VHH binders against tRNA(Ile)-lysidine synthase (tilS). Designs and how they scored, part 30

Target 1, 344 residues: tRNA(Ile)-lysidine synthase (tilS), of Thermosynechococcus vestitus (q8dih2)
Amino acid sequence: MWGIHHARLHTTLKTQQWLPLGSRILIALSGGQDSVCLTRLLLDLQPHWQWSLVAVHCDHRWRADSTANANFVQQLAQKWHLPCEVVSAPDLPKTEAAARSWRYQVFESVAKALDCTHVVTAHTQSDRAESLLLHLLRGTSPDGLATLLPSRSLGAIQLVRPLLGMTRAQTAAFCQAYGLPIWQDETNHNLEYRRNRLRLELIPYLQQHFNPNVEEALAQTAELLASDRAYFEAEVERLAPTVLREHPPALDRLRLREFPLALQRRLIQCFLRQHLKRGLNFRVIEAVRALMTTGNGSQTASLPGGQHLRVCGRWIELVRPMPPPPAPVPPDPGERSPPPSPLY
Short names: E, the ipSAE of ESMFold2; O, the ipSAE of OpenDDE; V2, 0.75 times the mean of E and O plus 0.25 times the DockQ between their complexes.

## First folded at step 11 (VHH; framework vhh_h_nbbcii10_fgla)

Design L3 (from Z9 with F27Y T28E F29S S30F S32F G33S E113W W114E; at its last look DockQ between E and O 0.84; V2 from the best seeds 0.00; counts 0 for: pae E 2.3 > 2, framework grips)
Fold by ESMFold2, look of step 11:
Structure L3 (fold): chain B 344 residues (1-344), chain A 132 residues (1-132)
Amino acid sequence: as target 1 above (344 residues)
Amino acid sequence: QVQLVESGGGLVQPGGSLRLSCAASGYESFTFSSYALGWFRQAPGQGLEAVAAISSSGGSTYYADSVKGRFTISRDNSKNTLYLQMNSLRAEDTAVYYCAAKYGSLDYSPSGWERAWEYDYWGQGTLVTVSS
């Protein structure tokens, strides 16, 4: 039975084409209210989109009732005539982060085995707001605040989050109105978890005293930051071959001067990320940027790992402090340091 | 980007009247007169129901049997506004009412006026409660 959320999702999918006509889609089905809502919506839209749908349930064995949860999901999928794979964790995950990483690996593996082109998860507008706040409170770069993209690559498939236009309250109301069975996860109410305290205490406080639409406001901020990040990532990808030299690693400082400050910083960040394992921060980026206007032989202080950058004419070159001894046969020049970690 | 904003909902006793408005706005390529418009509603525990529709020119109107003679749809293209005058309200009219817009004219394809999946834009909704 089509309601307003079917109509809105259908319109969004027509406009954005996140799940093209005829796609083979893997649905992450936990049994919770959001995943049950997502699954029902996609099943109801399926005749209009001609999708092939299959579910996957990740049994992480974290909780004593995980087998009952998996049984619940399998029975629901059977009732809905939805093929469903259940994958159990080989070991108990030690943290929620480890559990999340394992689930995404399962998504890639199962999608490959079943030739799915897309995987969908039931992350909501509320989740996006919560994630932005968690990252903000932990301290992160602006790129780190661009959380929970509506669509992104996950290996060879696309990960899509069709419910980012719905709040958790709306998915709950949807499940209640349609009489959908839901698996209740008791850990959703445990205040020892930071995300649960944020959801149950901070966000309601903000809604009552500051902005009743705060979840939407925060999710929109995350989206704006995501679009800015995507623009700069595309520009850096396009410009990097004209600014970055791979062998030996160097930056073209005359070319860098042609760009606005934001691009200068991001091109330097891109270069350093490829060549430093750790220690990339704002101070390092600014130290390298300062070399754009200094004389030959100017250099940064020693960076983590004993490396530094030095001006050589047009170039800012990456240098290790102790080169290897000369070989009896002339050595080929080349990159000698590992790439930087994917950090700011 | 096109935005539809409904207003005029509220609590009313059976037999009363309400007038709903839907204000449309958008970027310069949005021209209100290029859109056919409709009102849909969703009652508690029910699906989305087409209530009324009006062609882009305003020359053709369509109504669900349940509201014929009681509801009147109209539009003012100079103000980018759609209206629904609701008279003789009944308890079964209780629902959230949504404004929707579809590119093109219903005059060419009148059977499509009730098909929610053919509409391009949707409002946030306005609650109408008919109760003693």
Scores: ipSAE 0.528, ipTM 0.848, lowest interface PAE 2.3, mean pLDDT 86
Fold by OpenDDE, look of step 11:
Structure L3 (fold): chain B 344 residues (1-344), chain A 132 residues (1-132)
Amino acid sequence: as target 1 above (344 residues)
Amino acid sequence: QVQLVESGGGLVQPGGSLRLSCAASGYESFTFSSYALGWFRQAPGQGLEAVAAISSSGGSTYYADSVKGRFTISRDNSKNTLYLQMNSLRAEDTAVYYCAAKYGSLDYSPSGWERAWEYDYWGQGTLVTVSS
C-alpha cells in the first residue's frame, strides 16, 4: 500500500537521482526499525525504479542474541523474496569505531562481489541530529558538524542514506502502520553509550523545553554545513595547484596571503595532509600561517616525523630531516699481516 | 528547496466544515504559479489517497469521487497558497491531509492527477478528525 513516506521517498529519489533506474543496490539490513523501514520502502518502490535489490546483514557477534538477530533478518528477507547475505565478524575489538569500520568494509566487499553500484543505509534525520550533537559537545570544526551526508563514495561504490529525511518516530510509525516485524536491540537502552543518552535523555529534554522540532533543526543545520563544506572543498581543490608546489614541496606564502582566513587554513591543511600522517591540529596550522609574514629562514617547530616548515623567500618549504650520515664504515680491520715467520 | 506547510486541520463534528490552507515558500527562483497543486490524505492503516488537484493557472480542478460536491480546491497565486474547503464532513474523511506540488502541468490522463509519484514536493500534513 502506497503511503506518504513512499511518495516522499520517491520524489526525493527522483529529484536527487541517488539510486538510478535499474541500479543494483545493496541494502544494509540490521533487523532494526530503521533498516526494516528502508527495506520495505525500497521493495515497494522497486517496480517503479526497476532496481535489483540484495540485502546484507553484518553480525558483529558481540551480543548473545546476534545469531537470533541474523536468523530474524534471514527470515524476513526470505519472506520478502529478498536475497540476503550474512557476514559474521572476525575477532574484532569491541569498540563502536571498529565495528563501524568493519561494517563499511563488508559493504564495500559484498557490493563488489555482487556487482552492486550502490549501498544504502538506514540512517535517519534523528541519527543526523544525534551525530551533530555528539560532535558539537566534544568540540569539532565546522566540517566535523557536517555529519551523515546523503551520499558519499565508498571505494568504487556509492553509499546512500535515503532516510535522512525521516525521523526515527516516523520510521517507527511506518513499521507499526504496516505491521512490520522489528528486532529490538536491548543495547539501545544502555545509557553507558553516549548516543543512547542523547536519544533517551538529552533530545527529549530539548524537545520538551527548547524546541519540539530540534531534530529537524539540527539535521537542517548539518545539511547547510555540508553544503558549506562542499563549497570549500571545491575551492581548495581549485586553488591548491596555484599555491602548492609539489617538487620540492612548498607553499606560496605571497599568494596565500591574498586569500581569506578560512581558505588560508584549509589550503595549509590540505598541504600538510599530503605530507603529515598524524599530528595535524589547529596549532600547527597557525604556526604555518605565522610563517606567511615572518622573515627568511624562519621555521616551525619540529612536526611529526621530524619535519618542519621553513621560509625560503616566497616559499614555505617542507624540510625533511636529513638521514643521519651513514655511520662511518668501521675501518676494515686491516688484514693482520701474519706475523713474519721467524727466520729460522 | 520548496516548502509546503499545511494548516487548518482539527476536530470537527460530522456535517461540519473545515478550510485547509497550504502555504508554499521557496527560494527566489520558486514560482508558485508554475506548479500544479494537489491534496492527498492518508487515514490510519490506509494508503495515500488523492483528494483534489488544481492546475497551475487554476483553470482546471479534479476531485475524487468520494469528495465531489463536498470539497472545493482553490488557489491564490498572489499569496502562494492552496486551499481546500471541506463541507459536509464525514467520519471517513478523518485523515492526515497533505499538500503536494508538481512542477508544470498535471498528466492529462483521467487519473493522472491521482498519481502521487508525479508530485515533486510534499507538506508535513495536517490532521483532520471528524468525530461526534
Scores: ipSAE 0.765, ipTM 0.931, lowest interface PAE 0.6, mean pLDDT 92
ESMFold2 (binder alone), look of step 11: mean pLDDT 85; pTM 0.874

Design L4 (from Z9 with F27Y T28E F29S S30F S32F G33S W114Y; at its last look DockQ between E and O 0.75; V2 from the best seeds 0.00; counts 0 for: pae E 3.0 > 2, framework grips)
Fold by OpenDDE, look of step 11:
Structure L4 (fold): chain B 344 residues (1-344), chain A 132 residues (1-132)
Amino acid sequence: as target 1 above (344 residues)
Amino acid sequence: QVQLVESGGGLVQPGGSLRLSCAASGYESFTFSSYALGWFRQAPGQGLEAVAAISSSGGSTYYADSVKGRFTISRDNSKNTLYLQMNSLRAEDTAVYYCAAKYGSLDYSPSGEYRAWEYDYWGQGTLVTVSS
């Protein structure tokens, strides 16, 4: 039975062409509400789109019920005639970041192994709003607020988030309406996690006292910021060759001065990212910007790796530390001339 | 992005009447008069069903058999608004009503089913409850 969410998703997919006709698609299936919702929607749309669908479940092995969850997912997949792979994590650091990284590696690996061109995750509008809030609260650049893009590359595979137009409440209602079994993760109620505090306390408070549609509003803001980011990235890509010199590495400070402040910063950032592995921050970018108007020979403080930037005429050049002079070759222990034979 | 916003839903007694409205807004490139429009509804535990549709010019209208003679679909292109006059409401009319827009012509299937999947935009819906 097709409903409004089927129709909306179909329309979105038709318009955006995120999941082309006949594509082989890997579904990240956790067993949770959102992933189950996504899986059911895709299965229902499958006859129309002629997708080849396969599921993957990532077992982090962090929870006592992780095996039970995996079994649940397998049973569900079997019931729905959906091929499903279960991948168990090695000993991973018990951090969300590590888990996330591992999952995406698994997605890429499994997709390649199964000749999938696309991977889909069940991130929702609610997730997008939460991520935006988290990043905002910790402090970030505008680009950092452009959270959870609808589509991005994952190596040679395309990662798609088809449910970004649905709220968690809507996915819940969907699962309930269609009688879909869901795995309840008890950790979702643990307030030790910042995300859970947002979900359970802050967002409801905002909904009640400020804007009942705060999730949608934040998600829309994220989308707009994503569009802006994309524009700037394209401009930087277009302009970088005109301002950045590769050999030797340098910035054209005269050309750079002609750009708006936002582009100056981004171009400088682009340059620095090519040469600095770590330590890029606002202060460093501003230090480089200051070199655009300073005299010849002016230089930044030492950057990570012992590098610094120096003004050389029109150019801001990256100066690398000179390799330490070769250690003085220890004087060849002079051939101890054999003691003069005692003159008999 | 084009937005469709429904209004006019609510609680009504059997035999009563409601008028739904759907206001379209979007970018300057969105020409309301170029879109066929439709009303759909979804009742609890039921699938999405077509209720009524109207051509871009308003010259042609279609109705589900279940609502024929009771409901009237209309549009005002000058106001970018779609309407559904619902008379003689019944308990079985209880549903969330959605407006939808399709670029171009209405493809009416002889089976009386509107191809919901061909629509380009959907509203958030408005709840109509018919109860004594």
Scores: ipSAE 0.745, ipTM 0.916, lowest interface PAE 0.6, mean pLDDT 91
Fold by ESMFold2, look of step 11:
Structure L4 (fold): chain B 344 residues (1-344), chain A 132 residues (1-132)
Amino acid sequence: as target 1 above (344 residues)
Amino acid sequence: QVQLVESGGGLVQPGGSLRLSCAASGYESFTFSSYALGWFRQAPGQGLEAVAAISSSGGSTYYADSVKGRFTISRDNSKNTLYLQMNSLRAEDTAVYYCAAKYGSLDYSPSGEYRAWEYDYWGQGTLVTVSS
């Protein structure tokens, strides 16, 4: 039965072509309301798109009820005539980040085994708003706020998030209105998790007292930042060969002067990211940028790893610490005196 | 993008009347008169139902059998506004009503312009409740 959310998703997919006609799609199906909503929408749209649909359930084994969750998902998929693969974690991940990393490895592996070209997850507009707030509260660059892209590469497949136009309240209402069974996860109410506190306490407060449409507003901000990031990444890629010298590593400071501040910073960041493993932050970028207008021999303070940057004419060069001098050559046996030590 | 905003919904008694409005706006090159328009509705637990459609010029209209003779679709291209006059309302007219638009030429009015999958822009919806 095709409702307003089918119509809106269908239109989005026509214009964006995230899930082309005839694609073989792997659906991440946790059994929660968002994933059940996504799966039902794609099944209902399938006749218009000629997709091949297969589900995957990642069993983390973190909770005592994880086997019951997997059984729920398998029974739901069977009722919907949807092939479903269940994959259990070999070891319990210790963090949400580790669990997420494992899930994405599973998605790539299962998609390869089943010849899927796309994987879809049920991240919502609400998730995007929450992610932006979490990153903002921890302090990050504008690029770090461009979270939860609608489509991106994941190894050899495309990861697509078709529900970024729906809030969590809307997916819940969809499931209720269509009588869809969902798995209730008790950890969704555990306030020890920062994301749950943000979802259950902060977002409702903002909706009531500041902006009833705050989830949409924050998600739109994340999207605008994502498009800006994509533009700058493309420009840096295009300009880097004209500004960055590879051997020895250096920046052309005369060329850098001709670019706007934003590009200067991003080109310097690109250079430093290629050569520093740690210690890249805004202060280092600005210290290097200051060298654009200083005299020969000007340099930064020592950076992690003992490196620094120094002006050499047109170039800002990366300087590595020198190796220790060679040890003196021992005398050969039977000689009257050793040769003089080398000068260093 | 084209933006559509519905208004005029509310509670009304059976036999009463309501007029829904849909204000349209878009990018600088947006031309309201280039769009065929429609009204759809969705009652709880049901799918979208096409209610009425109108050609880009306003010269052709279509109505679902369930509303024919009671509802009148119209448009004012000078105000970028679509209307639905709903008379003789019944309890079964209770639903969220959505405004929808699709791009089309001035001389094009296919029978399909009231099918939901052919429309590219949708409003947020306005609730109409018909109850004694």
Scores: ipSAE 0.432, ipTM 0.797, lowest interface PAE 3.0, mean pLDDT 86
ESMFold2 (binder alone), look of step 11: mean pLDDT 82; pTM 0.849

Design L5 (from Z9 with F27Y T28E F29S S30F S32F G33S E113R W114Y R115E; at its last look DockQ between E and O 0.78; V2 from the best seeds 0.00; counts 0 for: pae E 2.5 > 2, framework grips)
Fold by OpenDDE, look of step 11:
Structure L5 (fold): chain B 344 residues (1-344), chain A 132 residues (1-132)
Amino acid sequence: as target 1 above (344 residues)
Amino acid sequence: QVQLVESGGGLVQPGGSLRLSCAASGYESFTFSSYALGWFRQAPGQGLEAVAAISSSGGSTYYADSVKGRFTISRDNSKNTLYLQMNSLRAEDTAVYYCAAKYGSLDYSPSGRYEAWEYDYWGQGTLVTVSS
């Protein structure tokens, strides 16, 4: 039975073409509310789009009920005539970051193995708002606030988030309305996790006392920031060849000075990212910017890896530490001249 | 982004009347008069159903059999607004009512109904409750 959410998703997909007609799509199915909602919506839309759908469940093996969850997902998939792969994690560090990284690796790997061109995850508008808040609270650049893009590349696969237009409340209502079984993750109530504190305490407080539509407002802000980021990234890509020299690595400080401050910073950042593995920060970028107007021979402090930037005329050049002089070849132990034969 | 905002919903007694409005707003490129418009509704536990539709010019209208003679769809292109006059309301009319916009002409299914998936934009909905 088609509802408003079916119609909205269909129109969104029609407009955006995130999931082309006839595509083979891998669905990340956790068994939770949002993933179940997504799966049901895609299955219901499948006759219109002629997708080939397959599900993958990632078992992190962190929870005592992880096996039960996997079984639940398998049963659900079977009931819905949806092929489903279950992948269990190796011994992973028990960090959210590690788990996330592993999941995405699994998605990419399984998608490739099954000839899927797309992977879909059930991130919601609520998730987008939460991520924005988390990043804002810890301090980040504007780009860091452009959280959870509707679509991004994952290697050769396209990752799509079809539910970014739906709130968690809406997915809940959907599941309830259609009588969909959901796996309840008890860890979702653990306030030790910052995300849960946002979900359970902060966002409700904001909804009650500031803006009942705070989730939507934040998600929209994230979207706008994503658009800005995309613009700047495109500009940097376009302008980088005009300012960056590869051999030897250098920045054209005269051209760089002609750009707006935002582009100066981004171009410098782009340059540094090509040469620095770690340690790129605001201070370093500003140090490089300062070299645009300093005298010849001026240089930055030592950067990670022992590198520094130096002004050489028009250019800000990357200077690499000279390899230590070859250790003095130990003097060839002089051929001990055989002791003079005793003159008899 | 084009936004459709419904208003006028509420609680009404059987036999009563309501008038729903849908205001369209968007980018300068959005021409309201180029869109066919429709009202849909979804009752609890039910699917989305077409209630009424109106062509871009307003010259053609469609009504579901269940609402014929009771409901009137109209539009004011100068105000970018769609209307639904609902008379002789019944308990079975209780639903969330959504306005939707489709670029160009209205296409109807062989069943004579305009299909929801043909529409490009959807409102957030307004709740109509008919109860004694």
Scores: ipSAE 0.751, ipTM 0.918, lowest interface PAE 0.6, mean pLDDT 91
Fold by ESMFold2, look of step 11:
Structure L5 (fold): chain B 344 residues (1-344), chain A 132 residues (1-132)
Amino acid sequence: as target 1 above (344 residues)
Amino acid sequence: QVQLVESGGGLVQPGGSLRLSCAASGYESFTFSSYALGWFRQAPGQGLEAVAAISSSGGSTYYADSVKGRFTISRDNSKNTLYLQMNSLRAEDTAVYYCAAKYGSLDYSPSGRYEAWEYDYWGQGTLVTVSS
């Protein structure tokens, strides 16, 4: 039974080609309303797209009911004649971030084993609005606000989020209208989780008192920022070979002067990300950018790890600290730190 | 890209009338007269039902049996607008009504009817409630 959400998703997929004809697609199926909605939509569209569909359920083992959840998902997949893999975490993740990281590793691993080219997750317009707000409240760059891209690389596969045009209310209504069983996760009401507080308290407040369409407005802002980010990432990739030198690491400051401020900052950021593991922030980027117009021999302050950047003619070079002389190695009962090793 | 915006929905008593409009717009290459258009509806708990369709030229129309004689589809290419005049409304006409557009013409469908998956653009919908 095709409804308006089938029609709209079909149109989006025809236009965007996120899930091309004949694709082998791994569906992340948690059993929640959004993932069940996504799975049903893709199964109903499958005859028009000739997709090969397989589901994966990631069992984090965080909850006492995680086995029951996995059983629910397996029964649903069986009812729908949908192949389904269940993967359990080897250790209980300590944080939500660790759990998310593990899930994405599972997606890559299972997709490789099953020859899937795409993985789909059921992130909604509501999720995108929530993520934008969470990142905004933490303080982040415009790139950090471009959350939950509709399509992006995940290792060798493409991660696609087909439901970014639907709100959580719409996926709920879809599941109810089609009589779809869903797994209700008790933690969705737990206000100790910051995202749940945002979803249950802040978003409704904004809808009532500021903008009833705030979820769409925020998601549209995230999309606009995502397209800007994609443009700049592509330009940086194209320009980097003409500006960045690898051996020794350096920036061509004469070439940098030719670009607008936004590209200068992004090229410098690209360089610093390749060579600094920590300590990268706006202040550092601006300190390096200031070297574009300073005299030969000008330097930044020392960065974490003892590195700094120095003007050498047309180049801003990364200077690593000279290693100290090796100390004599004392007898050691073990489990003690050895003396510093030489650097080069 | 084509944008379709429906309007004109509302609450109507049985036997009453209502006129729906669908305003179409697009970027530089948009030509409204190149599109075949249709009205669909979705009642609570039901799938999409094709209600009426009209060819790009306006020369061919289609109506579902449930609305023949009561509904009239029309288009005004000078205003980029599609219309649905709904007369003698019944409780069973209660639904969200959607405007849809297909690039090309209805020439390859002599009845003027196309399946929902053949349309390329969809409006947001307008609610029609027929109740006393």
Scores: ipSAE 0.498, ipTM 0.839, lowest interface PAE 2.5, mean pLDDT 86
ESMFold2 (binder alone), look of step 11: mean pLDDT 83; pTM 0.862

